# VH-VL binders against NAD kinase (nadK): the designs that were tried, part 9

Target 1, 268 residues: NAD kinase (nadK), of Syntrophomonas wolfei subsp. wolfei (q0aze0)
Amino acid sequence: MKIILVNNRFKENTEKKAQEIAGQLSALNVEVIIDNGLDEPYAGTVDFIMVLGGDGTMLRAARRYGQRAIPVLGVNMGTVGFLSNIEINELAEYLPLILREEYSLEARMMLEVAVFQQQSLLTRVFCLNELLLRSNSPRMLSFALEISGQKLEPYRGDGLIVSTTTGSTAYSLSAGGPIADPQLDAFIVTPVASHIINKRPLVVSPEREISLHLLEEREAIIGIDGQIKMDFGAENRVLIKRAPHPLLMVNLKAKPFFTSIDRSLQRQ

## First folded at step 2 (VH-VL)

Design c56 (from b11 with heavy chain S52W; framework fv_bermekimab)
Fold by ESMFold2-Fast, scan of step 2:
Structure c56 (fold): chain C 268 residues (1-268), chain A 123 residues (1-123), chain B 107 residues (1-107)
Amino acid sequence: as target 1 above (268 residues)
Amino acid sequence: QVQLVESGGGVVQPGRSLRLSCTASGFTFSSYGVHWVRQAPGKGLEWVAAIWYDGSNKYYAESVKGRFTISRDNSKNILFLQMDSLRLEDTAVYYCAKDTLWFGESPYGMDVWGQGTLVTFSS
Amino acid sequence: DIQMTQSPSSVSASVGDRVTITCRASQGISSWLAWYQQKPGKAPKLLIYAASSLQSGVPSRFSGSGSGSDFTLTISSLQPEDFATYYCQQANSFPLTFGGGTKVEHK
């Protein structure tokens, strides 16, 4: 069995625990690859991915490995979040089930984001939560949104979020988007500080293609899962569609989504 | 240099057929939707037909539906308009024009135009 | 089909004048309107798209405004090269339709 341990090198406690867990797994004849984010993603075949950290570390793991159809387990290291399934102090209890492949998988859709400069593909990125288009100055943006070739009324405001259902509790929530059942596949399109009254969040079939481009030259940024930032101008266009493969998330114990989100909202 | 060049116009008799061609150069033809727009002598512009970048979707003005067929050959960078059952009312300069948006299925405006080719009738 | 009505049909102006051309759609077209300039014997040239977005290379004296059904093209200070016919065109839905044109001519 070969396992990738994904951690965050900039959190000293997480790095130390990753080394301890790697040692324990090696003692059980498991081959361990540590991915701390500095190197290229591991190119070989692996059987399982264990993510040690918070939601941010899981988002990086999903971007790097989510399209490979490999089971991914989130192990919480003390940071509150939605993408972990077990706590670090529970790992020893669940490790035998992991090694025997005694768990269920939950498929989570991902976005495929293609950013063009004129006609040339500048980058293609996969993400688990969302694409954010936002102004990079105090001036509002004017931009066009198309859904499957249908032009909506122009948007005027600070930006727009195109989110998965998994991302419904991330930036989309902060911008006024709906909370979505993560078992649904859908795009959620949420305006950011729209200056046009009645711009509402949209819930759209994941089979549709979404595109964005600026109608006026402005300083803007595209953000991917809050981790990747790219300049965006009037010569750029972004195309968003459902990624070819969902992220396969490991369920070792029931995590009640609705009671968790309800409790979280009381503290926001 | 970005350009479109029309050809195939001429003098015809009513009821006959013509095929117009539009050759593209200086841009990636296969990435753009393209249009045919006509203008009768001394009159205004009239949109005729459009075809999306991959040839999948075609649109026509009501006055030409069933008589005209738009098509494209992306390997040769060429747009066609097959005009059947021609009428005197089809007398016009025919322009081909590129839409502004690449890989778009929605029109925004036509930023590159050919010089036009004249279709007229002899009496 | 969406009908596009331009007014005036012609306007007489002098260099330096402010020229205003209006375009009315028979139904709501959001901001999906383009403006073109055409000189005699030449193909049209795109000036403005999405009602107010200036096409690259077009002088800033040209501006567009409006949304819904009523639209305006403004030339803030008319230059000798601006004497031409101007057309609006809705890009909201197929079939695309043009206005009848406005000829800007010398006084």
Scores: ipSAE 0.237, ipTM 0.691, lowest interface PAE 5.5, mean pLDDT 90

Design c6 (from b11 with heavy chain S106T; framework fv_bermekimab)
Fold by OpenDDE, second read of step 3:
Structure c6 (fold): chain C 268 residues (1-268), chain A 123 residues (1-123), chain B 107 residues (1-107)
Amino acid sequence: as target 1 above (268 residues)
Amino acid sequence: QVQLVESGGGVVQPGRSLRLSCTASGFTFSSYGVHWVRQAPGKGLEWVAAISYDGSNKYYAESVKGRFTISRDNSKNILFLQMDSLRLEDTAVYYCAKDTLWFGETPYGMDVWGQGTLVTFSS
Amino acid sequence: DIQMTQSPSSVSASVGDRVTITCRASQGISSWLAWYQQKPGKAPKLLIYAASSLQSGVPSRFSGSGSGSDFTLTISSLQPEDFATYYCQQANSFPLTFGGGTKVEHK
């Protein structure tokens, strides 16, 4: 068995823990690769991904490895979030199950985000939570939203979020988006400070494609999962689709999403 | 600099044909729909035809349908308007215009216009 | 086809005046309306698109408003260079159609 431990290089506690766990796993004849985000994602075949940290670390792991059909376990290290399944102090208890592959998997839809310069592809990224388009100035954006070729009325506001159902409890929520069942596949399109006060979020079929571009010369930015940032201008276009593969999240311990959502949200 | 330059206008006899051209520069021509709009002397603007960015869709005003053909050569950045069976009422300055919409079919507006080419008829 | 009706056909105004031009569509066109300025012997110039979005380079004294079937172009303080003919144009559906135009003349 080969396992990738994903941690945050900027959090020393996660690094130390990763080393410790790596030692333990090695003692059990498990091959371990530690990914602290400094290097390129490991390109070789692996059997399991263990994410040590909070939601941010999980999002990074998802972007780096989500396109691969590899089980991903979130191990919380004292943070509040939605993407961890067990606590770090529970790892020893569940480790035998991991090694025996005795766990359930939950498929979480990811976004495929493609950013273009005219007809040229600049970048393509798979992400777990959301794509954000927002103004880089105090002025509102004017941008076009198309859904499966349907041209919606121009958006005017600070920005727009296109989120997965997983991401519904992230920035989309803060912007007034609905909380979505993470087992549901859908896009959530949430306005950010729209000039239309009662502009409502859209729940969109994952079979559709979403396109965004600016209607005027403005400085904007694209944010992906709150971690990737890039400039976005009038010559750019973003195309959002359902990723061809979901993230396979490991479920070792049942976590009732709806019964615990109030507690989780209040802690944030 | 983004610009459109029309050519091909002139004096023609009724029933004859004329081919207008519009050469684009300063932008990615193949990424935008383009339009022909005409204006009779002393009159308002009249939309004539449009063609999608890839040429797959063409649209015509009822007044020119069956007589005019819009086409484009994206490799040369040229828009064409083939005008057949010309009538006196076709007298106008013909403008080519760039659509504001990027890779779309429904225009937002026309943000770049040529200076126009005049089509008139011999008396 | 969607008919666009502009009013007034002409307006006399002085420099500094507030000028308002209206455009009515025969049916709902959402916000898919553009406004153009045309000076004699020149090609039209796009001023406003999507009913209220100001085209780059256009002075802020120009503004557009409206949705559905009734739209307004406003020049907050008319300048000497603003004497021209203005056209509305629906971009909702083909065939595209223009209003009849409004000539802003010097009083």
Scores: ipSAE 0.020, ipTM 0.544, lowest interface PAE 7.3, mean pLDDT 91
Fold by ESMFold2-Fast, scan of step 2:
Structure c6 (fold): chain C 268 residues (1-268), chain A 123 residues (1-123), chain B 107 residues (1-107)
Amino acid sequence: as target 1 above (268 residues)
Amino acid sequence: QVQLVESGGGVVQPGRSLRLSCTASGFTFSSYGVHWVRQAPGKGLEWVAAISYDGSNKYYAESVKGRFTISRDNSKNILFLQMDSLRLEDTAVYYCAKDTLWFGETPYGMDVWGQGTLVTFSS
Amino acid sequence: DIQMTQSPSSVSASVGDRVTITCRASQGISSWLAWYQQKPGKAPKLLIYAASSLQSGVPSRFSGSGSGSDFTLTISSLQPEDFATYYCQQANSFPLTFGGGTKVEHK
């Protein structure tokens, strides 16, 4: 059995814990690869991915490995999040089940984001939560949104979010989007500070293709899962569709989504 | 230099057929939807037909439906308009034109145009 | 089909004048309108798309406004090279349709 341990090297506690866990797994004849985020993703075949940290670390793991159809387990360290399944102090209890492959999998859709400059593909990235288009200056953006080739009324405002259902509790929520059951496959399209006050979030089929481009030259950026940032201008276009493979999340412990989000909202 | 050049126009008899061609250079032809637009002598512009960048969608004006067929060959950078059952009212200069936006299904505008090719009728 | 009505059909103007051309759609087309300039014997040239977006290389004296069904093209301080015929074109849905044209003539 070969396992990737994904952690955040900039958190001393997480790096130290990753080394401890790697030693424990090695003693059980498990091959371990540690991914601290600074190196290229491991290119070889692996059986399981264990993410040590919070939601941010899970988002990075999903971007790097989510398209490989490998089971991914979120192990929480610190602040309670939505993407972890067990706590670090529970890992020893659940480790035998992991090694015997006695767990269920939950599929979570991902976005495929392709960014073009004129006709040239600049980059193609995958993400679990969302793409954010936003102004990088005090000036409002004017931009076009297409859904399956249909041109919607032009948007004027600070930006737009295209989110998965998993991302419904991230930036989309902050911008006024709905809370979505992560078991559903859908895109959620949420305006950011629209000049037209009645622009509403849209919930659309995950089979649709969404595209964005600026109608006026402005200084803008696109953000992916709050972790990747790219300049976006009038010569750019972004195409968004459902990624070929969902992220396969490991369920070892029942974690009730609705009571978790309800409690989280009460703490604000 | 981004360029479109039409050819194939000429003198025709009513009821006959003509095939127009439009050769593209200086841009990635396979990334753009392209159009045929005509203009009768002394008259305004009339949109005739369009084809999506990958050739999967084709659109026609009511006046030419069932008589004209638009097609493209992305390997040769050529757009075609097959005109069957030609009528006197088809007399016009025919322009080919390119969408402003790549990979679009519907245009925002047409930014590059050919010089046009004349279709007219004898006697 | 969406019908596009342009007015006026012609206008006489002098260099330095402000020229306004209007275009009305028979149904709502959002902001999906383009404006073209055509000189005698030449192909049309795109000036404006999405009602108000100036095409690269087009002088700033050209501007567009409007949304829904009513649109205007404005040429501030008309120049000698601006005497031409202007066309609006809806880009909302197929079939695409052009206005009848407005000829701007020097007097």
Scores: ipSAE 0.446, ipTM 0.763, lowest interface PAE 3.6, mean pLDDT 90

Design c7 (from b11 with heavy chain S106Y; framework fv_bermekimab)
Fold by ESMFold2-Fast, scan of step 2:
Structure c7 (fold): chain C 268 residues (1-268), chain A 123 residues (1-123), chain B 107 residues (1-107)
Amino acid sequence: as target 1 above (268 residues)
Amino acid sequence: QVQLVESGGGVVQPGRSLRLSCTASGFTFSSYGVHWVRQAPGKGLEWVAAISYDGSNKYYAESVKGRFTISRDNSKNILFLQMDSLRLEDTAVYYCAKDTLWFGEYPYGMDVWGQGTLVTFSS
Amino acid sequence: DIQMTQSPSSVSASVGDRVTITCRASQGISSWLAWYQQKPGKAPKLLIYAASSLQSGVPSRFSGSGSGSDFTLTISSLQPEDFATYYCQQANSFPLTFGGGTKVEHK
């Protein structure tokens, strides 16, 4: 068995804990590859991905490895979040189940984002939560949204979020988007501070293709999962579609989504 | 350097056919929808037809439906308008024009225009 | 078809004048309207698209406003090169339709 252990070396004690866990796994004849975010993603074949940290570390793991159809387990290190399944102090108890592959998988859709400059592809990235288009200046944006070739009214405001259902509790929520069951596959399109009174969040089929471009020359940025930032100008276009593979999340214990989000909103 | 150049206009007899061409240069022709727009002498602009960037969707004004056929050859960067059963009311300068929206299925506005080619009728 | 009614059909103006041209759609077209300028013997030139977005290279004295069924093109301070015919065009649905045009001529 070969396992990638994903951690964030800049979080207090996570690097030391990762090394400790790697040693324990090696003693059980498990080959461990440590990904602490500094190097390129591991290019070889692996059987399992264990993520030590909060939701941010899970988002990085999903971008790096989510398209490989490998089981990914989120192990919480004390930070509240929605993407972990077990706590670090429970890992020893669940490890035998992991090694025997005695767990269920939940598929979470991902976005494929392609950014163009004129006719040239600049970049192609995958993400678990969302793409954010926003102004990089005090000026509002004027931009066009097209959904599977259907041209919507021009948008005027601070920006737009195109989110997965997993991302419904991230930036989309703060912008007034709905809370979505992560077992549903859908795009959620949420305006950011729209100047048009009747612009509402849209929930659209994951089979749709979404395109965005600026209607006026403005300084804007594209953000991916809150971690990658790219300049976006009037000569740029972004195309968003469902990624070829979902992220396969490991379920070792019941953690009902709705009771978790309800408690989070009550600030319990 | 972005340009469209029309050709094929001329003097015709009512009921005859004529084929107009429009050659594109300086942009990726295959990425844009393109239009034919006409203007009768001393009159206003009238939209005639449009074709999507990949040629899969074609649209026509009611006055030309069944008589005109729009097509494109993306390998040669050429737009065509086959005009059959021509009538006196088809007398006009015919412009080809590029839509502004890249890979757009729906129209936006026309940002690049040719200089036009004249279609008239004899006696 | 969506009918586009443009008014006035002509306007006499002097350099420095504020000129306003209106366009009315027979049904709602959202903000999917473009404005064009045409000089005699020349092809039309796109000025504004999506009702209010200024085309690259077009002087800032041109502006567009409106939504739904009522739209305006404004030239804040008319210049000698602005004497031309102006057309609105709806881009909401096929078939596309133009207004009848407004000729801006010397007083």
Scores: ipSAE 0.005, ipTM 0.425, lowest interface PAE 14.2, mean pLDDT 86

Design c8 (from b11 with heavy chain S106R; framework fv_bermekimab)
Fold by ESMFold2-Fast, scan of step 2:
Structure c8 (fold): chain C 268 residues (1-268), chain A 123 residues (1-123), chain B 107 residues (1-107)
Amino acid sequence: as target 1 above (268 residues)
Amino acid sequence: QVQLVESGGGVVQPGRSLRLSCTASGFTFSSYGVHWVRQAPGKGLEWVAAISYDGSNKYYAESVKGRFTISRDNSKNILFLQMDSLRLEDTAVYYCAKDTLWFGERPYGMDVWGQGTLVTFSS
Amino acid sequence: DIQMTQSPSSVSASVGDRVTITCRASQGISSWLAWYQQKPGKAPKLLIYAASSLQSGVPSRFSGSGSGSDFTLTISSLQPEDFATYYCQQANSFPLTFGGGTKVEHK
C-alpha cells in the first residue's frame, strides 16, 4: 500500500506530526510519500491520500491530485473546517479501516479553468471551491459573461465568482451567494460588489461552459481557491467548465452538513 | 471528438496469429491506461488485457496469458494486441477502451470505447 | 480472480418502473466498481464509477450504491432508451472482472 501525506510545513506542529504518522505507517509496511507543497506533485502510483491540516491544505491537495481519482481523506489538525472528515486524535481509531480499504467515497465536482491569450492556452488549472475575477485597482471592471454561448448584458462592478457547490460556503457565501447542498452538482455564479442593482447570483447546470473577458483595459486578477493569483487583462479570456473527474473524498464517519453550517452561521 | 477505432480483425484459422490495432484521437493518448475487452457472440463482457499510460506495466487475463501481447506506441497514438496461437474460444468482438484516470495510478473505469473489431474462425 | 455475480440475469419492466440490479464481489473491493450500459450492436457506455459517482452526461435517474462486496445500480424511473444490458466491473485488482450482465427488457 502506498500513501501520500499532504501537509503544510509552514504551520506549527504539522511537519512534526506528518513525520510521526509517516513513521507509524512505515512500521505497518505502508510506503509513505510526504508532500509538503515545496516540490512538484508526486507522479507515481499511490493508493490513498491523507491530508493533514485545514481546508486550505485540502484545497491544495485537490488541485494537485484531485483529477487522479485516488481516495482523499481530510484529517483535521485543529481548526474546524468543512473538508475534513476525522480529527487527528481519531486517526488511530480509523487507521485499521483505512488499511483494509473499508470506507465509502463521496464525489465532489471540481472546476477546470483555462486561461487564454487570443487562441493560445496560457494555463489550465483545477480547483475545488471557486474562480474569482476581481479588480486589482480602485477602478471597477466592465466584463462580458457568456454561459453556453449565451451572451449576458455586460457586468460592471468589482468582479465575479464561479463556484462549485463545495465552494458555496467559501468566498461565494461572503459575496452574497446561496448555501448549496454539496451533494448537488452545479455552478454558482456570484457577482462581487456589483454597481447594478438587478445583478443576482445564478445557479446553473454543471454541464454549462462559462467564459469571461474584459471589455476595457483594466488591472484585474484571476484567483483560484484563494491560493493562486494570476494577472488578467483585456487580451485574456478564461473558460470554466466541469473538470473531467470529481475529487473522491473518504467518508469514515457521518458529517452532518446542515447542522455544521447552521452552527457556523450562528457564531458570526 | 474523443475516439478509439479498432482494426485488424477478420476470419482466421485455428493456430494462426492476428494483430489488432486501436487508433486514438481527440485526447492525450500518452496520459491514459488502455484496455482490450472482448465479447463472444451472445455472451457477456470479458476483460482481456491492459497497459499503463507509459507502457511500463502490462496485465492479462489468465485465459490469454502467454498467447497475447499488449503494446502501445504513444508517438503514433496506437494500441496493439498481438494474438498468437488463436483458439476457437477466442472468437469475439474485441473492443479497445480508455481508462478514465488521467495518469492513472490504478484501474478505475472505462469511459471511451471503440466500435469493436470481429475475430472469427472459418471452418 | 475476483468473481462478480449479478442478479437478476434479466428483468421485465415497464416505462416508469424502478429497476434495481445487484452485484456481489467474491472478495472486498472497497468502492472500486463501475457500471456499464450496453445496447444491442453497440459498445458499452460507462454509467457509474467508484460505486456511486455518476459519469458526465448520464441522466440522474441512474444511481449506484454499496461498498465492500455488495453493490446496487438503481434506475429510479425507467425510460424507453434504458432497455439494455447492464454490467458491473470490479477495478480493485487485476485481472479485471465483469459481472454476467442483467438484461432489462419490455414486459
Scores: ipSAE 0.000, ipTM 0.417, lowest interface PAE 17.1, mean pLDDT 86

Design c9 (from b11 with heavy chain S106K; framework fv_bermekimab)
Fold by ESMFold2-Fast, scan of step 2:
Structure c9 (fold): chain C 268 residues (1-268), chain A 123 residues (1-123), chain B 107 residues (1-107)
Amino acid sequence: as target 1 above (268 residues)
Amino acid sequence: QVQLVESGGGVVQPGRSLRLSCTASGFTFSSYGVHWVRQAPGKGLEWVAAISYDGSNKYYAESVKGRFTISRDNSKNILFLQMDSLRLEDTAVYYCAKDTLWFGEKPYGMDVWGQGTLVTFSS
Amino acid sequence: DIQMTQSPSSVSASVGDRVTITCRASQGISSWLAWYQQKPGKAPKLLIYAASSLQSGVPSRFSGSGSGSDFTLTISSLQPEDFATYYCQQANSFPLTFGGGTKVEHK
């Protein structure tokens, strides 16, 4: 069996712990590949992915490996988050279940984002939470939104978020979007609007294609999961659709989504 | 090299107290549960106590419950055993030992052992 | 408490012999069993963990088998350095318990 161990190398103790966990897995006859984010994703066949860290590390793992239909387990190392299933102090207890493949999987939809310059594809990326279009200057954006070829009235404001249901508790929530059950597949389209513009969030079928482009030359950026940033101008167009494969998240113990989010909102 | 070194053993009178220490080097001490195991002269191994990697869980053999206290200082890589109300039956070489599993509360085995420290009684 | 019964308490053997030591738990312990070797005046050395997994650096003549309540340590061809006392240890639940030991000595 091969396991990718994903960690954040910029946290000194986390890198050291990842090496120790790798050594222990090797002693149990498990081949371990360590991914600290600096190198290209491991290209070989892999049976399981273990993510050591918070939600940010899980988002990176989902972008790198989420389309490969490999089970991914989030192991929390003390940061607050929604994407981990067990705590680091529970790992040894659950390890026999992991090695015997005795766990359930929860499928989480992902976005496929394609950015064009005129008619040429510039890049294609996947993400678990959201795409953010926003102004990179004090001036508001004017932009067009199309949903499966249906052209909506122009948007004017600071930007727009296209989110998965998993991402409903991330930037979309901060911008006034709804909290969505992550077991549902849907796009949540939330405007980042000035108080002058009265546009409402939309919840649309995940089978829809969403297209965005600027109507005026402005300084804007596209953000992916809050981790990738790209310049976006009037000659650019972005196409968003459901990714071909969902992220397969490992459930070793029940994590009550609704009580967790309710508690988090009351305590922030 | 990966090593555990016990200290603090000696000759004691019944009813007195003694504190044993075990200093770890060559591995990340804070990632592993650690144990105290003793062996009376000419007898077999007897597990005494264990403490989880973060110090939150402590376990004791029934023969020492209420008399012995296990603790650890992860910043200094030291394991302790505070032994109160010592009895002649506590005469033994005391070993500290490390779990094989990281972050576990129970081991598949104990892979690193100290040299042992002798606790004995004067007449 | 889970009691570990080890047999035999001693065995006389010659270099080249096959030696078998058994360990019985008073309750089911799955594979939470380890085997140790101890030489006079020295700390125990881990040989086998998880009932059947050979510890790094331990010669392949040592093997462990069993699950549940009955376990066996086998030395396929005894070498001069193998004359020692062997212990089983369960880790299924606290308190952890050791077997009484088996002394492997010269004929």
Scores: ipSAE 0.000, ipTM 0.397, lowest interface PAE 18.4, mean pLDDT 86

